# Designs tried in a protein design chat: VH-VL binders against ENHANCER OF AG-4 protein 2 (HUA2). Part 24

Target 1, 142 residues: ENHANCER OF AG-4 protein 2 (HUA2), of Arabidopsis thaliana (Mouse-ear cress) (q9xer9r771to912)
Amino acid sequence: EAAISRDAFEGMLETLSRTRESIGRATRLAIDCAKYGLASEVVELLIRKLESESHFHRKVDLFFLVDSITQHSHSQKGIAGASYVPTVQAALPRLLGAAAPPGTGASDNRRKCLKVLKLWLERKVFPESLLRRYIDDIRASG
Key: E = the ipSAE of ESMFold2; O = the ipSAE of OpenDDE; V2 = 0.75 times the mean of E and O plus 0.25 times the DockQ between their complexes.

## First folded at step 21 (VH-VL; framework fv_nepuvibart)

Design B1 (from A34 with light chain N34H; at its last look DockQ between E and O 0.85; V2 from the best seeds 0.76)
Fold by ESMFold2, look of step 21:
Structure B1 (fold): chain C 142 residues (1-142), chain A 125 residues (1-125), chain B 107 residues (1-107)
Amino acid sequence: as target 1 above (142 residues)
Amino acid sequence: QVQLVESGGGLVKPGGSLRLSCAASGFTFSDYYMHWIRQAPGKGLEWVSYISSSGSYIYYADSVKGRFTISRDNAKSSLYLQMNSLRAEDTAVYYCARESLTREYNPWAGYFDYWGQGTLVTVSS
Amino acid sequence: DIQMTQSPSSLSASVGDRVTITCQASQDIENYLHWYQQKPGKAPKLLIYDASNLKTGVPSRFSGSGSGTDFTFTISGLQPEDIATYYCQQYDDRPLTFGGGTKVEIK
């Protein structure tokens, strides 16, 4: 049920790596969680994991998972698209603030997040004016 | 065995139109991003366009934007390029190519692991 | 657009020679670069991905190195079947762009 899906997703996050297999499995679990109404809980968990993560490279892994969930959900118009796309959009300030913080230690993070934002702009995942604002914010902080 | 076979090339006058096709076999076509890449005679390679696996995402090189339309029919395992308002500089061999992904997740990661034989488009008066 | 400057545009070498081809990117592209071989009359074939990783089945005489803006492709002992044009391709940003190519011939 819902609790099983949520627990499976949280467990997957603990072993997440920057491989397509690892991110793909976590993405499929996130999509399954959406059909049980858990999209907001999944995104909040990702925010908290990003905010508490001390290793900059792990922050990129988590943000790439956000990208994978977002793009899969956006390309599908079903329940996942209806819940994840608006939920991630609302969470972007916290997601980006945690994944792409200012400072010399996170320059690679900002570069990687900018590439994702530019891809989202290309693919019209979120409103253009919103994405351009976040892109400008990250460039100004670097 | 992965195969990609282009067709539809030929001679066309400036301002004319052609529709290229690429028939795919030996793999699950609907799982892959597909690209068109062209090569003018005696010249280098130029990327033209891509279409995502579902067809939801499409991107064009500036040189063809507004004139070319990429599409796919996953039920027929076929990729298409509708070329309108053709110009002399569009003269090239046109390749369809399958994008394969690296094991490391990177939203921009990918390479062209299989290419068709190409089909020649000549734009001449 | 990211410009890829490939050098030389052509070269001629003897069987057994070491051949070196370079690509320079107009901006830092990390290791997001591939090398392709195109034999006369045929479609390109991937040899090296992510600057330095040899694709399965590609002979070990082919190698690649570099990161950032400067990349090198090497054939450590040129063979007759290596007559081809070689292209680098960046995938750091769209549109995807290729170097101008290096035509390799046997002397």
Scores: ipSAE 0.676, ipTM 0.832, lowest interface PAE 0.9, mean pLDDT 91
Fold by OpenDDE, look of step 21:
Structure B1 (fold): chain C 142 residues (1-142), chain A 125 residues (1-125), chain B 107 residues (1-107)
Amino acid sequence: as target 1 above (142 residues)
Amino acid sequence: QVQLVESGGGLVKPGGSLRLSCAASGFTFSDYYMHWIRQAPGKGLEWVSYISSSGSYIYYADSVKGRFTISRDNAKSSLYLQMNSLRAEDTAVYYCARESLTREYNPWAGYFDYWGQGTLVTVSS
Amino acid sequence: DIQMTQSPSSLSASVGDRVTITCQASQDIENYLHWYQQKPGKAPKLLIYDASNLKTGVPSRFSGSGSGTDFTFTISGLQPEDIATYYCQQYDDRPLTFGGGTKVEIK
């Protein structure tokens, strides 16, 4: 069952779009994966996808999925909250590095990621000091 | 059809309190972010507060922080605004508004596709 | 806070005229700008979302354009029923902010 959930999630990433419907479906699958203890694997999969992705707009889509998973987990608590929030927090350097790389070509990515970070700060999803550091780093990269 | 109906407005003295309600119908209330927006007589629109679908996330304009409390009851499809320590400058028509779900995922989006007709709050000595 | 500067504050035009309202943001808000119509004594109504998308049911004479900091709202062929105050609104950041409004009247 765990393997099925994981494969389903991975399959969803292949067809991921920036629509609320698509992000929502992927988010639900991620939440299901967490029930089987796969939160770390899911986040690692997302990082790998981000790092291997050549299209900047696709990187934004993937990071928006990270946002959706994170906020859903944070607001709903439970198993997903207990797993994804700390896992994403620990993986933020890699997630942001991949989603918002330095360079002029990724300026929009930095803008989008910055907005997400500010939202997380506003909603106290992660420690303020941590988020402010990443916010400053992204700004400095622009 | 989507419908939003505000109530609870009235005359109140400075320092007083008032509780506004917004009754929603015609849609799945629990799926939508809800907002309060106000308009002083003869003036423009001022955003006041929002509350997320589940109520987990709330934000206030600086002008009302510490005095107003936004809340919702999804079972009753109702939005509320508890207003304490009211001031003359709080005099306004208060609108409840639904935040539209866009096709594209946007975690910070905030536009209002449906509004109530508003309820008047007058703060005066 | 993001400041929305709307101009003009008021205008008067003839039926059939082209009416243009501008909104300038204090910072880049991409296309996260919406336009509302408020008729006297009524609640605001959404006309344009995401800078240029016409809401379903809104007459095609209404349009919006722009991105970044400068936006334009246009009525192509002003009608008597268009007498109202129009507002722009940004949703790029909290607090959400509105322009000061433009009162449109007919000569």
Scores: ipSAE 0.799, ipTM 0.910, lowest interface PAE 0.5, mean pLDDT 95
ESMFold2 (binder alone), look of step 21: mean pLDDT 91; pTM 0.910

Design B2 (from A34 with heavy chain R103K; at its last look DockQ between E and O 0.90; V2 from the best seeds 0.83)
Fold by ESMFold2, look of step 21:
Structure B2 (fold): chain C 142 residues (1-142), chain A 125 residues (1-125), chain B 107 residues (1-107)
Amino acid sequence: as target 1 above (142 residues)
Amino acid sequence: QVQLVESGGGLVKPGGSLRLSCAASGFTFSDYYMHWIRQAPGKGLEWVSYISSSGSYIYYADSVKGRFTISRDNAKSSLYLQMNSLRAEDTAVYYCARESLTKEYNPWAGYFDYWGQGTLVTVSS
Amino acid sequence: DIQMTQSPSSLSASVGDRVTITCQASQDIENYLNWYQQKPGKAPKLLIYDASNLKTGVPSRFSGSGSGTDFTFTISGLQPEDIATYYCQQYDDRPLTFGGGTKVEIK
């Protein structure tokens, strides 16, 4: 049951693309995993995929999936909201560090991650002071 | 056929209130973000507000924040704009617009593939 | 707010002419720019999204190009039914903002 849901989500990550359909399917699988108490495992898998990913455009695809899971969970509230919102919040240093690294070549990544953070600020997904700190950090890193 | 039909416009004195409605048909209303956009007589277009598909997320232009309230009823496929403390500069044709769903995932998409015919709001003595 | 400077404010051209309209954004908006056509007494109609993509059913004489801060809208062979006001609109940041419009007339 739980293992089936986790395996389905892991399999979807291998074929993830930046389409509404692909991210939507992966999001639905992540929500299913939360019903079995697996939100922390899903977020850890996303962190590790982000950290091991060598292609900057793929890092954006993965971070957009984090956004999709986060906004769906936040708007739904329920079990998914109670688990994903605080779990993603705690993981933001690792998620952003991998998705929006400093240096040349990742400027598009930083721009796109900044736009997601500003959207989360607008939508009150996470505390304002926390989001403003991360926004400032990414801007300062170049 | 996608249709959006605004209603509720009219003449209102400064400080007054008015409620606009937008009836949607021909698509799954609950899947789409909806917007209000206005156009003062002889002037250009000004974005006013959006509401997300579930109604969980709302954003206002600074010029209307605190005075206007956007809402939706997905069971009735209807969008609303409650306008309070109206001013002369709120005089405009008000359009409801549907935000497009794109193939590429983009959390900040904001272009309008279908618009209603508009309803005129006039604020004067 | 992101300011959109659209030029010219009006123009007159002959049937068959190439018409060019420009928009400049006050900051880098990547390709998050759209073009709308508004005929007198009608609602605006989306023609081009994301700077260069034609909406389904829009004639190929309409095109858009540009990225960053400078954008161009072109009608390659003006037709009588193209008499309208054209607007650019950015969606890079809230509030969403439009250019001032360009009124296109046949001379």
Scores: ipSAE 0.768, ipTM 0.884, lowest interface PAE 0.7, mean pLDDT 92
Fold by OpenDDE, look of step 21:
Structure B2 (fold): chain C 142 residues (1-142), chain A 125 residues (1-125), chain B 107 residues (1-107)
Amino acid sequence: as target 1 above (142 residues)
Amino acid sequence: QVQLVESGGGLVKPGGSLRLSCAASGFTFSDYYMHWIRQAPGKGLEWVSYISSSGSYIYYADSVKGRFTISRDNAKSSLYLQMNSLRAEDTAVYYCARESLTKEYNPWAGYFDYWGQGTLVTVSS
Amino acid sequence: DIQMTQSPSSLSASVGDRVTITCQASQDIENYLNWYQQKPGKAPKLLIYDASNLKTGVPSRFSGSGSGTDFTFTISGLQPEDIATYYCQQYDDRPLTFGGGTKVEIK
């Protein structure tokens, strides 16, 4: 069952779009994966997908999925909250590095990631000091 | 059809309290972020507060922080605004508004596609 | 806070005229700007979202343009039923803020 959930999630990543429906479906699958202890693996899959993605707009889509998973997990608590929130926090440097790389071509990506970070700050998803540092880093890279 | 109906407005003395309600129908209430927006007589629109679908995320305008409390009961499809320590400058028509669900994923608050008719709150000695 | 400066505060035009309202943001808000219509004694109604998207059911004479800091709302061919106050609203950051409004009247 764990393998099935994992594969289903990976499949969703391949067809991911920026629609609420698509992000929502992928989010639900991610939450299911957490029930089987796969939160770390899911985040690693997301990072690898981000790092291998050549299209900047798709990087934004993937990071929005990270946002959706994170906020859902944070708000609902339970197994997903206990798993994804700390996992995403720990992986945030890699996630941001991949989603919002330096360079003029990724200016929109940096802007979108910055918006998400500011939202996380507003909603106290992660420690303030941590988020402010990443916010400053993204601003400095622009 | 989507419908939002505010109630609970009235006359109250400064320092008093009032609780507003917004009854929602015609849509799945629990899927939507809800907002309160007010308008002083003859003045413009002022955003007051929002609450997320589940109620987990709440934000207030500085003008009402510490005095107003936004809440929701999804089982009753209802939005609330508890207003304490009311001031004369709180006098306004209070609107509940639904934040639209966009086709594209947008993680932050957007636009208000439906509004109630509003309920008048008058704070006066 | 993001300040929205709306101009003019009021205008009077003839039926059929082209009406233009501007909204300036104190910082770059991309296209996170909406326009509402409020008729006397009524609740506001969404007309345009994300700077230029016409809400379903809204007459095509209404339009919006702009990005960044400068935005424009246009009524192409003012009608008597368009008498209202119009507001811009940004959602780039909290608190959400509105412009001061533009009261549109018919001569």
Scores: ipSAE 0.846, ipTM 0.933, lowest interface PAE 0.5, mean pLDDT 96
ESMFold2 (binder alone), look of step 21: mean pLDDT 92; pTM 0.924

Design B3 (from A34 with light chain K55E; at its last look DockQ between E and O 0.90; V2 from the best seeds 0.82)
Fold by ESMFold2, look of step 21:
Formats: structure tokens, C-alpha cells, sequence
Structure B3 (fold): chain C 142 residues (1-142), chain A 125 residues (1-125), chain B 107 residues (1-107)
């Protein structure tokens, strides 16, 4: 059931860590949510968690989860690829604005987000012109 | 125990082609990114190419791009390198290498915990 | 490409000596730096990952340090079995690149 899948994903975000196991579990739940048409809701939840997160390293954990969902969906295709790839693409300004904010405390965040954007460029996850613009924007803010 | 065994090396004239194989055993091959790394005689190590666990992502060094094709067959636990338009500078021992799975999630993973014995490719007129 | 400058290219030392090898990256690579040992006629073996972490089963006489652009690899008491060429390797950006190697011999 849709509500059960959303609640499971939300609950898992509360205990998310930067381990392969934790991010893998969260990614699998996100893929399940897409099967119920919930990709937009999952991405909105991630945006809100990123925006409300006070700890910079936790923002990186959440953005690495965005990366995991995006690349898994892009590589495996199907309903997840059809929904997450365009949904994350549309949300990139909010996702990056929250994960890689300007300021002296977030320089590591900006560097890590830049590396993910470069990886997405290498792997052709999103259009090149779009990714290059976001890369330029983050460089200008630092 | 993890084992990687390369084969298919030999002597080839410039412009020729050769196909290398790497047989994997002792681990779940389909979980791992795989790489080719080469070493010219008396020289250092040069990274050549990687292929992701599903085969969906592939990247080549500029020196081989357009001439070499990496591929994998997860059902056979095998990695391949098709080498076309070979040049003298492609002469090297070619190693297949397994990219380590780290406990920490790292999109940039890139160290090699197991290597094969290597297979020699000689490109000579 | 990120260039890795490794020094010295070769060295000769006595059993028990402290051996130090350096590696310099052409840009900041944080701690995304590994060290490999390659004995004559054999494949490379991972010794140190992420600049300072010993791989499982690697003797404690091997160590690594550094971050950013300057990295150091140390053998605290050289043994006869440590005759090899040692390579640093960065994984901060593609293509992955190796240092030129340091050949270590016993005198």
C-alpha cells in the first residue's frame, strides 16, 4: 500500500546514515514508492528534510541518497526511471540550494555536490547544458 | 577466495585487433564495478576503463577512447576488453581489477582490492 | 587529468631503515589517495586506502599520511620482502591516475 511505503521511507530517513547499507535500503524503499506513483512526494520529502536539516554532514547524507535514487533509477529504467529522473531534474534548484548553501560552513557540501554533478555529467544522467549551469552556479556562490 | 584470471593476450600488428577476457570467481561478480589497468614494459600503471556492475555506465581513458570497448557478462562472471586499431603504445600487461565495495557510501569509489595476474599484449610491426 | 608526482623514482636502503615516499597531486584530492605495492613479476597489491587506512592483513610497519595535495608513505622498518615498486593512485576525478612509482631496493 502507498501510505505504508511512504511512511516506511519517511521513517527510514530519520535514521539515515552514510553507509552503503542505509542508503541502499532507503533507495529500495524510494523505488517501491515510485511503483505507487509517489516519486514527486518522495522528492518533496527529501527537499523538506534537506531544508530543515541543521547539520551540514547530514545534508550530504541526504544528497548522497538523492544521488543513489537518481542513478539507480537512471540505470535500471522502468517506472522508477520514468518518474524519478524528470522529478529530480525539476527539483535540482531546491535540492542543491538546500544541500550546498553559500557560506563558510558549507564549503565541503558544495565540493561534494559539485563532484556528484560531475559524475552525473560523465554518466549522462541529465542534459549537459543543465548540469554545466548548476556547476557554474555553485562555483560562483563559493 | 577472490580470483581474477585474464586471457587473450598475444602478438598483434599495428592496426590489428585483440579481445581480452577476465574470468572471475569467489565473489558475486554482478555487485562490483570492474576495471582494466595496463602497464607498459618497464613503466608505471595506467588506468584504461571501467564498467559499472550492471554494465550501464562505462568510461574510457582518452588514449583508448573510440578504439577499445569494455563489456561484461554477469551470467558468466566475465569481463572483456575488445581492442581495435592497436598501436605500438598499447603494448602492455593488461590487468583486470575489482573496485572495492566500501562500507561508507561513496559515489567516487576507486580503489582496487583484487587484481588478476595480467595478460601481455604486444603490438609490433 | 590529475597528475601524481611521486618521489623519489628509486631508492636503496638497509634492512631496518625507515623509508619515506612522497606523492603530490596537481590539485586538491582530499584523502582520495591509495598506495599499492608491486613485487617483481606480480600484480599490484593494495596497502593503504584513503591516504592513511591499512588494508586488511597489511603489516603495521606500513603507514600513510597527508591530505589535499601532499601525501607520504612510510615503511618504519624495511624488510627484505618489501623489495617492490610502490605506486600512489588518486580517485578524486576521472581518469584515475597513478604516480610514476618508487622502486625500493635493499643495499
Amino acid sequence: as target 1 above (142 residues)
Amino acid sequence: QVQLVESGGGLVKPGGSLRLSCAASGFTFSDYYMHWIRQAPGKGLEWVSYISSSGSYIYYADSVKGRFTISRDNAKSSLYLQMNSLRAEDTAVYYCARESLTREYNPWAGYFDYWGQGTLVTVSS
Amino acid sequence: DIQMTQSPSSLSASVGDRVTITCQASQDIENYLNWYQQKPGKAPKLLIYDASNLETGVPSRFSGSGSGTDFTFTISGLQPEDIATYYCQQYDDRPLTFGGGTKVEIK
Scores: ipSAE 0.724, ipTM 0.871, lowest interface PAE 0.8, mean pLDDT 92
Fold by OpenDDE, look of step 21:
Structure B3 (fold): chain C 142 residues (1-142), chain A 125 residues (1-125), chain B 107 residues (1-107)
Amino acid sequence: as target 1 above (142 residues)
Amino acid sequence: QVQLVESGGGLVKPGGSLRLSCAASGFTFSDYYMHWIRQAPGKGLEWVSYISSSGSYIYYADSVKGRFTISRDNAKSSLYLQMNSLRAEDTAVYYCARESLTREYNPWAGYFDYWGQGTLVTVSS
Amino acid sequence: DIQMTQSPSSLSASVGDRVTITCQASQDIENYLNWYQQKPGKAPKLLIYDASNLETGVPSRFSGSGSGTDFTFTISGLQPEDIATYYCQQYDDRPLTFGGGTKVEIK
């Protein structure tokens, strides 16, 4: 069952769009994966997808999925909360580095990621000091 | 059809308390962020507070922080605003409003596609 | 807080006229701006979201444009039923803030 859930999630990433429905479906699959202890693997898949993605708008879509998974997990708690929140926190440098790389071509990506970080700060998803640091880093890169 | 109906408004003395309710129908209440927005007589619109779908995330305007409490009961499709330590400047029509679910995922989306007709709160000696 | 400066505060125009309202944000809010219509004694109604998207059911004579700090709301062909106060609203950051409103009347 774990392998099935994992493959389903990976498949969803291939067809991911910026629609609320698409992000929602992928989020639900991610939550299911967490039940099988696959939270770390899911986040790693997301990072690899981000790092290999050549289209900037797709990077934003993937990071929005990270946001959806993170906020859902944080608000619902349980297994997903216990897994994804700390996992995403630990992986945040790689996630942001891939989603919002330096350079003029990624200015919109940096803006979108900055918005998400500010939202996380507002909703106290992660420690304030940590988020403020990343916010400052993204601003400095622009 | 989507419907929002506010209640609980009335006359109250400064320092008093009042609890507003908003009854929602015609949609899956638990899927939507809800907001309170107020309008002083003859004045403009002022955002007051929002609460997320599950109630996990709440935010207040500085003008009401520490005095007002937003809450929701999804089982009853109801939104609430507990107002304590009321001041004259809190006098306003209070609207409950639904935050629209956008087609595209937008983590910070914040436009109000449906509003109630409002309930008047008057704080006066 | 993000300040929304709306102008003019009031205007009077004739039926069929083109009406233009402007909203200026104190900082870049991209396209995170909405426009509402509030008729006397009624609740506000969403007309435009994300600067330029017409809400479902809203007449096509209403439109919005702009991005960044400067935004424009337009009524092409003012109708008697358009008598109302119009508000812009940003959702780039909390707190959500509204413009001061523009009261539109018919001559």
Scores: ipSAE 0.852, ipTM 0.934, lowest interface PAE 0.5, mean pLDDT 96
ESMFold2 (binder alone), look of step 21: mean pLDDT 92; pTM 0.935

Design B4 (from A34 with heavy chain S100T; at its last read DockQ between E and O 0.93; V2 from the best seeds 0.88)
Fold by OpenDDE, fold request of step 24:
Structure B4 (fold): chain C 142 residues (1-142), chain A 125 residues (1-125), chain B 107 residues (1-107)
Amino acid sequence: as target 1 above (142 residues)
Amino acid sequence: QVQLVESGGGLVKPGGSLRLSCAASGFTFSDYYMHWIRQAPGKGLEWVSYISSSGSYIYYADSVKGRFTISRDNAKSSLYLQMNSLRAEDTAVYYCARETLTREYNPWAGYFDYWGQGTLVTVSS
Amino acid sequence: DIQMTQSPSSLSASVGDRVTITCQASQDIENYLNWYQQKPGKAPKLLIYDASNLKTGVPSRFSGSGSGTDFTFTISGLQPEDIATYYCQQYDDRPLTFGGGTKVEIK
């Protein structure tokens, strides 16, 4: 069952779009994966996808999925909250580095990531001091 | 059809309290972010507060922070605004508004496709 | 906070006239701007979202343009039923903020 959930999630990443429906479906699969203890693997998979993605707009889509998983997990608590929130927090440098790489070509990516970080700050998803550091960093890289 | 109906407005003295309600119908209430927006007599629109679908995320304008409390009961398809320590400058028509669910994923999307008729709150000595 | 400055605060025009309202943001808000119409004694009504998208059911004489800091709302061919106050609203950041409004009247 764990393998099935994992494969289903990975499959969704291949067809991921920026629609609420697509992001929502992928989010639900991610939540299912967490039930089988796969939260770390899911986040690692997302990082790898971000790092290997050549299209900037697709990086934004993937990061929006990270946002969806994170906010959903944070709001619902439970197994997903206990696993994804700390896992995403620990992986934020890599996630942000991959989603918003340096360079003029990724300026929109930086803007979107910055807005997500500010939203997380607003909603107290992660410690304030941590988010403010990342906000400052991404602003400085722009 | 989507409908939002505010109630609970009235006359209160400064320092008093009032609880507004917004009854929603015609849509799955629990799927939507809800907002309160107010308008002083003869003045413009002022955003007051929002609450997420599940109620997990709440935010207030600085002008009401610490005095107002937004809440919701999804089982009753109802939105509430508890207003304490009311001031004269809180006098306004209070609207509940539904935030649109966009086709594209946008966690900060914030335009209002449906509004209630509003309920008047008058704070006066 | 993001300040939204509308101009003019009021205007009077004739039926059939082209009416233009501007909204300036204190910072770059991309296209996260909406326009509402509020008739006397009524709740606001969404007309334009994301700077230039006409809401379903809204007459085509209404339009919006702009991005960044400068936005324009236009009524091409003012009609008597368009008497109202119009507001811009940004959702780039919290708090959500509205322009001061533009009261549109018919001569």
Scores: ipSAE 0.898, ipTM 0.948, lowest interface PAE 0.4, mean pLDDT 96
Fold by ESMFold2, look of step 22:
Structure B4 (fold): chain C 142 residues (1-142), chain A 125 residues (1-125), chain B 107 residues (1-107)
Amino acid sequence: as target 1 above (142 residues)
Amino acid sequence: QVQLVESGGGLVKPGGSLRLSCAASGFTFSDYYMHWIRQAPGKGLEWVSYISSSGSYIYYADSVKGRFTISRDNAKSSLYLQMNSLRAEDTAVYYCARETLTREYNPWAGYFDYWGQGTLVTVSS
Amino acid sequence: DIQMTQSPSSLSASVGDRVTITCQASQDIENYLNWYQQKPGKAPKLLIYDASNLKTGVPSRFSGSGSGTDFTFTISGLQPEDIATYYCQQYDDRPLTFGGGTKVEIK
């Protein structure tokens, strides 16, 4: 059951697109994985996909999925909130380092990740001081 | 076919209170973020507040923070704005507006594809 | 708050004329800019989103362009039903802010 949910999520990532439908579907699968105690594995998979991805637009797609999982989990609270919120918080350096790299080719990535961080700040998803530090870091990188 | 109908406006003295309602029909209300936007007589548009689809996230313009409370009842397909400590500068037509669900994922989107007809709030001694 | 400066505040033009309205943001807002039409006594209506994309069902005589801080809204051939006030609106940052409006009249 757990393996089936994890495999379904992995498969969804291969065809992930930046549509509300695609990201919503993948988010639902990620929430199901948390019910089986797999939130850390889901976040690690997302990190690995982000780090290995060579296309900047795909990095944004994956980071938007991270946002969808995070905000959905935070708003519902339950088991998903208790596992995804702290797990994503701990992974932010790797997630942002991969999704919003320095350099002229990734300026759009940095702008979009900044927008997401500002939204998390507005909605109090993570501690204010942590979010302001990452916001400042992204602004300083270019 | 999508309809938004505001009500509850009227004349009120400074310091008074009003509760605005917005009745929604023709769409799945619980899927949409909802906003209040106001327009003072002869003036432009000013954003007031939003509430997320589940009600978990709420945000206010600084000019109304602490005095206005946005809420929703998804079972009744209704949006509300409780306005307390009203001031003359709150005089406006108040619109409820639906935030667009775009095909592309954009969590900070701020498009308003359907608006109600508005309800007039006049704050005057 | 991001200030949206809209110009002109009003204009009068003949049927068939090309009408141009500009909107300037106080900071770089990328393409996070929408245009609305508000007819007298009515609610605003979304015409253009993300600076240049026509909403479904909006006549092709309406168009938008620009990015960053400078944006242009154009009606290529003014029609009598286009009498309205037009507003730009940014969504780059909170609070969402609107331009002051441009009242378009037929002479």
Scores: ipSAE 0.834, ipTM 0.909, lowest interface PAE 0.6, mean pLDDT 93
ESMFold2, look of step 21: ipSAE 0.815; ipTM 0.892
ESMFold2 (binder alone), look of step 21: mean pLDDT 91; pTM 0.925
OpenDDE, look of step 21: ipSAE 0.835; ipTM 0.923
ESMFold2 (binder alone), look of step 22: mean pLDDT 92; pTM 0.926
OpenDDE, look of step 22: ipSAE 0.887; ipTM 0.942
ESMFold2, fold request of step 24: ipSAE 0.809, 0.793, 0.827; ipTM 0.896, 0.888, 0.901
ESMFold2 (binder alone), fold request of step 24: mean pLDDT 91, 91, 91; pTM 0.921, 0.922, 0.923
OpenDDE, fold request of step 24: ipSAE 0.886, 0.891; ipTM 0.944, 0.946
ESMFold2, last read: ipSAE 0.779, 0.828, 0.820; ipTM 0.888, 0.906, 0.897
ESMFold2 (binder alone), last read: mean pLDDT 91, 91, 91; pTM 0.922, 0.924, 0.923
OpenDDE, last read: ipSAE 0.894, 0.878, 0.865; ipTM 0.947, 0.942, 0.939

